VH-VL binders against UPF0292 protein AF_0905. Designs and how they scored, part 32

Target 1, 124 residues: UPF0292 protein AF_0905, of Archaeoglobus fulgidus (o29357)
Amino acid sequence: MEDYKPFFEAIDELKEKSENGWVVVVEGKKDVRSLRAIGVSGEIVVFTGYASTADTLKDRKVIILTDSDAKGMEIEKGLVEALKTYGKIPDVEIKRKIFSNVRKEISKVEEISAFYEKISGIEL
Below, E stands for the ipSAE of ESMFold2; O stands for the ipSAE of OpenDDE; V2 stands for 0.75 times the mean of E and O plus 0.25 times the DockQ between their complexes.

## First folded at step 12 (VH-VL; framework fv_cosibelimab)

Design m4 (from k6 with heavy chain F55Y; at its last look DockQ between E and O 0.94; V2 from the best seeds 0.86)
Fold by ESMFold2, look of step 12:
Structure m4 (fold): chain C 124 residues (1-124), chain A 121 residues (1-121), chain B 112 residues (1-112)
Amino acid sequence: as target 1 above (124 residues)
Amino acid sequence: EVQLVQSGAEVKKPGSSVKVSCKASGGTFSDYAISWVRQAPGQGLEWMGRIIPIYGEAYYAQKFQGRVTITADESTSTAYMELSSLRSEDTAVYYCAREGYYGKDWYFDYWGQGTLVTVSS
Amino acid sequence: NFMLTQPHSVSESPGKTVTISCTRSSGSIADDYVKWYQQRPGSAPTTVIYEDNQRPSGVPDRFSGSIDSSSNSASLTISGLKTEDEADYYCQSYDSSLYGWVFGGGTKLTVL
């Protein structure tokens, strides 16, 4: 656990914010299933397009949790720009914290639940 | 219905430039990226570059670096591709295409009708 | 940068099954989703497969896609061939190193 402490702390922060009304935006349905498996209990929204997704989220507190790869960064950047027009700044740091210490092992949100189970020894 | 309508065919001389427009209608322009693809007579599809209108950045295939400029105007829902220093091998049909998002993937879900650019002396 | 290689042409009779391959030159075929486009003469392409093996609405279920990691390739399979399937077919993947797209060279399908 000592090498993965920042990962678990970021997951706990994600779960806490989700419980407190933050909406998590992900790339697809497998990502939703992965986050539910580790205990993310609040609203999760799947990306459908930059302007359209931002419009549905303009009155919400938002965490962007897209994959840690080029496509995921493109989606994140575009959503940040779209939400900015509503005066909203989404949380993009939880994603950085989740992946920064595990990039050699995983880069996709859909991989989080299996990885969490593997390194924690806890069956989900 | 979503449509991409391109500007008309052009005949150009070597060394000149061409600018092709692509006007989108029937959808949300700022939801998607726009790619440009060309096809020389009897040849395959060749990706040239793309732009993401929501933040205005463009990316180009290595072959076209320095010769192609792709821009977008959100207020008119129009993308543009300008190719400079034209050569005879640039004779092709030039397509714009919208990068639609489905499931967890992007694909070119709508294409323009194509614009024939002929480069001849 | 990588290339996607397809056979130049394939032919088969109506009612039969054809498979068109798409081999990636470097990196893994599984790194990014594979798309397949159909282009009839004089027309812009249309999508028949995305996300490796998913069909857009309106594409018949006789079109299927698959990935073979052993050969580092994708395949488009068309069963129950119809004369209307005669077209050029292109595979496509994303190249993260250029934030852009790569097309295969295309395959001309002739329905005999």
Scores: ipSAE 0.776, ipTM 0.908, lowest interface PAE 0.7, mean pLDDT 93
Fold by OpenDDE, look of step 12:
Structure m4 (fold): chain C 124 residues (1-124), chain A 121 residues (1-121), chain B 112 residues (1-112)
Amino acid sequence: as target 1 above (124 residues)
Amino acid sequence: EVQLVQSGAEVKKPGSSVKVSCKASGGTFSDYAISWVRQAPGQGLEWMGRIIPIYGEAYYAQKFQGRVTITADESTSTAYMELSSLRSEDTAVYYCAREGYYGKDWYFDYWGQGTLVTVSS
Amino acid sequence: NFMLTQPHSVSESPGKTVTISCTRSSGSIADDYVKWYQQRPGSAPTTVIYEDNQRPSGVPDRFSGSIDSSSNSASLTISGLKTEDEADYYCQSYDSSLYGWVFGGGTKLTVL
């Protein structure tokens, strides 16, 4: 049986940072719903473009939580570069922790809530 | 209103190179990617490559790798496509297109007017 | 890599419904959202469908998109066909292996 503790720890970290004023950037509204469903309560921003999104977040603590696929990687990379223009370094590690510890069972942020519910019954 | 304005028609000899420009206005250039698509007479759309100006990386279709170079200048909101070693089969209308973001996906929401490139001896 | 295959042409009378298919050769059609573009003669393409079934602003609701995983295909459906719908239609999908795009071969729609 796979150990999902690292996944839950990553989710807990996400929740904690979110509650402490970190802004989470996601790709779409389904992602927002998924994160809300698992208890992420802070501000969540939906991506609207690299420079524009970065500009809105230039004075904030930022978590980038895009999908773990090619398009998600592009968005992450572009946001990172855009935020650098403001001297901002976003948190890209939470995403890594979330998706790296589930052995590719999920790759989309919108899948997190369903997966969380599924494994909660058999793990923590 | 967002507009993509391309450079004018070109007539080229085989073996030469052509560089087409695409200037964007009415939007935030660095928000999106720019793709290049060509269409030979009476044929379908063929994706050639794209560039993401915010970090300057370009990706190409395998068919054109080594022969096409796509660049972007954020200061002028202009993308470029250079195709070398031209052949008669490269005769086509070349389009630039903006990859706009909507919902949770991208699509080509704005297109240039097209640039006819004719390759003939 | 994959290809997207479309019928070369379709035709239908005004007021009727037409469907254009787009079949993916490898991978799943659900791996990425499908887009559809309309191209009238002498013009650049315009988007009619994105995210499989979403319409951009200005596109009438008689345009719709769908996905069929069993046949690994996408479909563009145009109801209440109008003369102005006569055009070439292209499906498109993202190829993650190329970090780029793949177009279908295009379908010429003739309104009889």
Scores: ipSAE 0.896, ipTM 0.949, lowest interface PAE 0.5, mean pLDDT 96
ESMFold2 (binder alone), look of step 12: mean pLDDT 93; pTM 0.951

Design m5 (from k1 with heavy chain N59Y, light chain K35Q; at its last look DockQ between E and O 0.96; V2 from the best seeds 0.86)
Fold by ESMFold2, look of step 12:
Structure m5 (fold): chain C 124 residues (1-124), chain A 121 residues (1-121), chain B 112 residues (1-112)
Amino acid sequence: as target 1 above (124 residues)
Amino acid sequence: EVQLVQSGAEVKKPGSSVKVSCKASGGTFSDYHISWVRQAPGQGLEWMGRIIPIFGEAYYAQKFQGRVTITADESTSTAYMELSSLRSEDTAVYYCAREGYYGKDWYFDYWGQGTLVTVSS
Amino acid sequence: NFMLTQPHSVSESPGKTVTISCTRSSGSIADDYVQWYQQRPGSAPTTVIYEDNQRPSGVPDRFSGSIDSSSNSASLTISGLKTEDEADYYCQSYDSSLYGWVFGGGTKLTVL
């Protein structure tokens, strides 16, 4: 009972928003490489601190794609709070859609590309 | 230049409380976390707790749960650690440390000078 | 909940190489980055290694860090040992179950 359709649909939504000017925020360089490997082509920003990251993104449409673990949720929560000061509501739902049906297999953004290759049979 | 400046040494009686301040300068205070670490004379480093100033939540080592309160004031870029019900075993140097983010994770990148708290009858 | 265990003390002569171990009691040492701190007598600690093997600016390259998954341990290696390296050294890692940090017990390095 492995149904990966929601995972692929969430990845497609991520890629479409990225192509349409949404900026994706991640925890580190390995996450950037993972997202590029699956075709995320728009701007990706690596988190450097709550207020500083939010300040650079205050005029942008933002997707927060931190890891689906305790540390990643702390960063997400803090960045949501920081962006709220500018009246911005980032997308936090794409992350939930990506990991909701695969959290037994992966929880890190850096794991997405290898997992995608594994379940799709496509060599990246 | 990033700097953490702590309040001065204190002498306290058993059963009282102490509140140590840690003023951060030279960085963006709301970017970081602040941890508190203590060191009894001749002993090792002991993590007490941390705070995430941007949303004001603190987490504590189990040993100190119920006696320690860690807070932050973003407007003054200052973190505070208050330890209550002091006893002689609480005599230690208390450090604040900044948890900076360097591209992958947090680590202690700057330390305060330490605050000696002496608890004696 | 895990502990980090270090030898209580190590000693070595100037110019030689010393290695200080840091063994994690449960879970994998590779799951959470390891930091190393140096504390000279009477001073606040300073960071000499972060993210297992990275040096902050100003730390000499004779300080290096490594991870050994088979022994579930991290190591701090100091080559070209100098008398000013005489200090206490602490390893540290994050414990997600505690939402907090764990320090090793510390190792006193004596340079004879």
Scores: ipSAE 0.776, ipTM 0.902, lowest interface PAE 0.8, mean pLDDT 93
Fold by OpenDDE, look of step 12:
Structure m5 (fold): chain C 124 residues (1-124), chain A 121 residues (1-121), chain B 112 residues (1-112)
Amino acid sequence: as target 1 above (124 residues)
Amino acid sequence: EVQLVQSGAEVKKPGSSVKVSCKASGGTFSDYHISWVRQAPGQGLEWMGRIIPIFGEAYYAQKFQGRVTITADESTSTAYMELSSLRSEDTAVYYCAREGYYGKDWYFDYWGQGTLVTVSS
Amino acid sequence: NFMLTQPHSVSESPGKTVTISCTRSSGSIADDYVQWYQQRPGSAPTTVIYEDNQRPSGVPDRFSGSIDSSSNSASLTISGLKTEDEADYYCQSYDSSLYGWVFGGGTKLTVL
């Protein structure tokens, strides 16, 4: 449990920001379900395209939480570039904190809830 | 309605280069990727490469590395595929295809009409 | 990287059901979504299935896709076969090691 303390802290930060009006961008509906299961309660937006997604979020505080793989990185990079056109700098650090502290046990956002349950011993 | 309109047929000599264009309309160009796929006469589909216009990175099939260049112009919603050092085996119909994001992944949701490139001496 | 293998041809009578297989040579067929494209003679390909089993708008529900992990293959099933279904069909999947796409060799469907 001690080794996963940074993971839980990152999750807590995610939940806190979400509750404070930050919008979380994810890749798909399974990701939404996973994040809801762990208690993320704020607005979650599913990616639909770089420019269009960025346009919907141009006036919001944004957390990008895509998968920690090559495809997820592409989406993150493109979304960052798109948001830049509006002078928006999204939070990409929460994703880093989440996935860097799980020792590569998971790489997909949809896996977060199951992993959370597994390591915490708490049924979600 | 989304459309991909490609440039016209080309006849080229061996050793020369060809540049095919693909203009997208009816959507937000920067939302998507553009892939290029070719099909030799009587053969199957062969992926050549793709570009991500929003940040301008392209990825190529190993077979075409160093010989193909894919570019995109967001201002005109146009993608380009240039193939150099042409040989007879490059005779094919070349397609552009849009990669759209749905559900949890990308797929080719729209295709250009194709551009015949004939390489002959 | 991997290859996708399809039968060269299949044939069936109108009104019947036909299935086209697409077998992945390495890795799991479930690692990446499978798409299916239809190409009628003299025409550009069109998408009939994406993400294993989803149909784009305009594609009739006679077309369905499935994945079989045990055989490491995907399948396109066409029920109530119509003459207009006569075409070449290609499966496709993303290869993360290539940062690109892999097509099957294509299957010619003949409606008898």
Scores: ipSAE 0.893, ipTM 0.946, lowest interface PAE 0.5, mean pLDDT 96
ESMFold2 (binder alone), look of step 12: mean pLDDT 90; pTM 0.924

Design m6 (from k1 with heavy chain Y102E; at its last look DockQ between E and O 0.91; V2 from the best seeds 0.87)
Fold by ESMFold2, look of step 12:
Structure m6 (fold): chain C 124 residues (1-124), chain A 121 residues (1-121), chain B 112 residues (1-112)
Amino acid sequence: as target 1 above (124 residues)
Amino acid sequence: EVQLVQSGAEVKKPGSSVKVSCKASGGTFSDYHISWVRQAPGQGLEWMGRIIPIFGEANYAQKFQGRVTITADESTSTAYMELSSLRSEDTAVYYCAREGYEGKDWYFDYWGQGTLVTVSS
Amino acid sequence: NFMLTQPHSVSESPGKTVTISCTRSSGSIADDYVKWYQQRPGSAPTTVIYEDNQRPSGVPDRFSGSIDSSSNSASLTISGLKTEDEADYYCQSYDSSLYGWVFGGGTKLTVL
């Protein structure tokens, strides 16, 4: 269906940036496994705390990919603030693009791989 | 070693305000959230509100909206809770608690020792 | 906007097993992880369970947590009861719609 085109385009953008040195920050280990399953090949870091995670990422290009729910948004906001102390502005738009038209179906990063398989017909 | 140390007990008159401090040591203060919880004598735990120090925003339980102010000072690793317009029903032990992140969950991993606030004339 | 309901008290003999329930009034118990706190007399609470069934370091494995979606409840189970387990126990969950925490009413555990 044409409704999922933006989702696939956002996934492709995520994969391309990951290949080109952008570090993806996620909430947990299941999120890492989900992203690996769909072909995100670059560095993925699991959030451990606002300042501590930002310190790990202070010299890197960063994509924040936390869940599309209240807790995920709070983590995103706090991590954006922490990275500002190093003069860094992370990408928060890829998350918006991924979830914008599928929020009724999924809201968590760990759900992406199963959903991708379901709507694409590709076994992962 | 993680430790949350609160200011000492207070005796207050009705209509006044109290401000309780909570100094955190051990760990990185800006990694965490700080919640405030109170417990009236013989009663259960009652959540009052929370602050996320890294961006300085607080959320309050509906019951306390308008009477409670929670703040944090990252430079001193200290959170504060101020409760105004005190009534005798506000007599309680007031706890601060740190919300740590483990697995994919925030939870109160460390608690302060508690501060008794007594409201009487 | 939801409540967590616990029994007011439970009791059991040393060496036996007790289960403390925590029932959510609306929405699903699975919407957010359940935590359990122990409060001994005169002390601040301490965490015994997070993420529904995980124990912080130093908490004995005789403490366990579980979720029952059919009854919309969580449970704290304590096996091999010791007199030191005599305490108040609170369940807790997060209400994302209110950006706030909800505690159960508490359960007084007596070890006879």
Scores: ipSAE 0.817, ipTM 0.908, lowest interface PAE 0.6, mean pLDDT 93
Fold by OpenDDE, look of step 12:
Structure m6 (fold): chain C 124 residues (1-124), chain A 121 residues (1-121), chain B 112 residues (1-112)
Amino acid sequence: as target 1 above (124 residues)
Amino acid sequence: EVQLVQSGAEVKKPGSSVKVSCKASGGTFSDYHISWVRQAPGQGLEWMGRIIPIFGEANYAQKFQGRVTITADESTSTAYMELSSLRSEDTAVYYCAREGYEGKDWYFDYWGQGTLVTVSS
Amino acid sequence: NFMLTQPHSVSESPGKTVTISCTRSSGSIADDYVKWYQQRPGSAPTTVIYEDNQRPSGVPDRFSGSIDSSSNSASLTISGLKTEDEADYYCQSYDSSLYGWVFGGGTKLTVL
């Protein structure tokens, strides 16, 4: 059986940081819905471009939670680079922790809520 | 309004190189990607490569690898495409296109007017 | 690596509905969002569909996109065909393995 403890811990960390003022950056609106469904309650920003998104978040604590695929990795990389111009280092580890043990099952942030429900046996 | 303005038509000899420019205005250059697409006379669209200006990395179609170089200057909001070792078959209209972001994906939301490159002896 | 195959040409009368198909040779058509571009004679292409079925601002709702996983294809549908719709149409998808874009061969739409 797959051990999903690290996944749940990562989700808990995400929720905790979110509640403590960290801004979560995602790729799209479906991602927002998915994260809300699992209880992420803080500010979530949808990516609109590298420089513009970075400018919006230059004074914030930032979690980058893009998809665990080629495009998501690219967006993450660009956002990291853009945020560096403001001396900002975002949290990219939560994403890693979320997807590290479930890569065979999900790769998109929009899939997190359904996956969470499935493995927890609890209806969201 | 976002605009991409390309450099003018070129006439080149086989074996030479051509460098086409694409200047963007009306938006944030570093927000997006720039792709280059060519179209031979009477033919379809062919993707050549892309650059991500914010961190300066480019990817190329395998067909053009080693022969094409795409660069970007954020200070001038200008992208460049240089194609070397030109052949007659490289005769085409070359387009730059902005890869804009909307929804959850990139697409070519703005195009340059095209640059005709004619390769003939 | 994959190819996108389109019919070379389609024709229809004004007011009618046309559908242009775009079939992916390998992988799933759902692996990445499909885009559609319109190119009128002597002009640069313009986007009519992104994310399989979304229309950019300014594109009329006569244009719609769809995906059919069973046939591994995407389709562009144009209803209420107008003479101004006469153009070449290209489908496009991203190949993650190549970090690049793939265009279909294009379809010439003639309005009769």
Scores: ipSAE 0.904, ipTM 0.952, lowest interface PAE 0.5, mean pLDDT 96
ESMFold2 (binder alone), look of step 12: mean pLDDT 92; pTM 0.939

Design m7 (from k1 with heavy chain K104R; at its last look DockQ between E and O 0.91; V2 from the best seeds 0.87)
Fold by OpenDDE, look of step 12:
Structure m7 (fold): chain C 124 residues (1-124), chain A 121 residues (1-121), chain B 112 residues (1-112)
Amino acid sequence: as target 1 above (124 residues)
Amino acid sequence: EVQLVQSGAEVKKPGSSVKVSCKASGGTFSDYHISWVRQAPGQGLEWMGRIIPIFGEANYAQKFQGRVTITADESTSTAYMELSSLRSEDTAVYYCAREGYYGRDWYFDYWGQGTLVTVSS
Amino acid sequence: NFMLTQPHSVSESPGKTVTISCTRSSGSIADDYVKWYQQRPGSAPTTVIYEDNQRPSGVPDRFSGSIDSSSNSASLTISGLKTEDEADYYCQSYDSSLYGWVFGGGTKLTVL
């Protein structure tokens, strides 16, 4: 079904950037496991605080992939501001593409792998 | 060691305002959130509001909206809570608390020593 | 909006196990992680449980947390009760609609 094509494209973009040295920032270890399960192979950093996380990533290409909920939005916003102090502009669009194209079936990064598996059976 | 040190006790008249400070040390101020919680004598904990210093936005409990202002100064690692139009019922110990992030969520990992605010005519 | 309801008080003898409940009035208790705070007389609160069942460093394993979706409640369990455990305990959860925190009414634990 073409309805999930944008989701798969976003995931592919995530994988590609990850393989090309982009660092993915997530909220927790379950998120890491979920992303690994779908084939994200590059460096993934778990959020520990706005300024500290930004400092560790100040010289890196950064993808922010937090949950699509209130707390995830706050973390994203704060991390963006923190990275801005180093002149860094992270990629927040992949997150948008991932969660905007699943019709709110999922909102947490930890849910991505299970969702991916479910819809892959339909799309493949 | 992380510490939150609050300003001293206050005695206020009804209708006046009070501003309590909370200075953080031993950590990265901009990593976290600062919440304010009060406790009236013999009563439970009541959340008043929170600020996220890194981008300076605060959220307040509906009960205190329009009457409370929470601010933060990253340069001094200090948060402030100002409560206006004080009433006798505002007599309480006011706590600042740091919201720390641990793997998946936030919780109040450090607390100030509390500031007694007494409102009396 | 929701409220968190706790029993006003619980009592037990040293060495025994006590459980303090925290019931959410609306929404699901699983919608957000529950925290528990201990407050001894004359002191500021300290965290004993976060993320429903995790203990901060320094908190003894006698303290444990759990969630019961069927009753829409969280529970703090203290085993091997000690006199030093006598305190007020508060549950807490986050209201995403308000970007704010909600505390339970608190439970006074008396060690007999």
Scores: ipSAE 0.901, ipTM 0.947, lowest interface PAE 0.5, mean pLDDT 96
Fold by ESMFold2, look of step 12:
Structure m7 (fold): chain C 124 residues (1-124), chain A 121 residues (1-121), chain B 112 residues (1-112)
Amino acid sequence: as target 1 above (124 residues)
Amino acid sequence: EVQLVQSGAEVKKPGSSVKVSCKASGGTFSDYHISWVRQAPGQGLEWMGRIIPIFGEANYAQKFQGRVTITADESTSTAYMELSSLRSEDTAVYYCAREGYYGRDWYFDYWGQGTLVTVSS
Amino acid sequence: NFMLTQPHSVSESPGKTVTISCTRSSGSIADDYVKWYQQRPGSAPTTVIYEDNQRPSGVPDRFSGSIDSSSNSASLTISGLKTEDEADYYCQSYDSSLYGWVFGGGTKLTVL
């Protein structure tokens, strides 16, 4: 009834890239738990600082999945700048796809698993 | 050891400007935000603004908008706060503080020693 | 946008427990994590609580933080009060609408 197809497609893309060696960067431990609950199986790292996080990821393919709010956008922008110094361009589009269709209901990565369960009917 | 060292005390005339420096050491400067906080004699802490050095953008408290400029130089690990059009009520100790990221949010984990700025005629 | 209101002063005897409140004027206290800073006379502040109730390394466990959503407030509790705890205490939260920090007015703790 609601058109959540873009949300589910973005989650599927996230899971596929995670399985294929892309590292997901999040803001905190609750975000990790949320993503694990929906089946993100690859490496997830928690942000610890712009340059230090980028240094850890300088040889990796990176997805930035911070919250869709002011603080999350600041972290994203700073991490993009830090990775740029290593010639790396992280994926910031999956976050846009996840939240653009559902921003009236959730804005935080930690909310994804409960929301996914709610709209899919699948117990996680 | 993480340390923030600020420039020395200053005495200024009304209508002039002051620029305070804050050199960070013992950490990775580009990991952090730098905030400036002032404290008038016998008064509480008042946030003035913040810079995110990795991309050079600053945000200012409404009270100081138009009078304060905060900048950073990554190559020297130094932040600066310049306050213009000084008045006697700007007499205060000015602190820089580093915003470190812990758990899932930022807090001021290290503070400079403070810089006394006295504005008198 | 919002203010954080603290009592101007509190006092208590050594060995006792004191609680310092921090009330948010609009929006929810739970919207952003609360931090608490201790400032001794003549010194820069130091952090005693972050993430509402977490202690930085080296802060004694007699310092604790809590949130009360019904009164829209945070609290700093210091048990086993010592004379060296005499200081000013500030709560702090982030206002994402302004991309900026908000400090409470500060509370002077006197250990009688």
Scores: ipSAE 0.821, ipTM 0.909, lowest interface PAE 0.6, mean pLDDT 93
ESMFold2 (binder alone), look of step 12: mean pLDDT 92; pTM 0.940

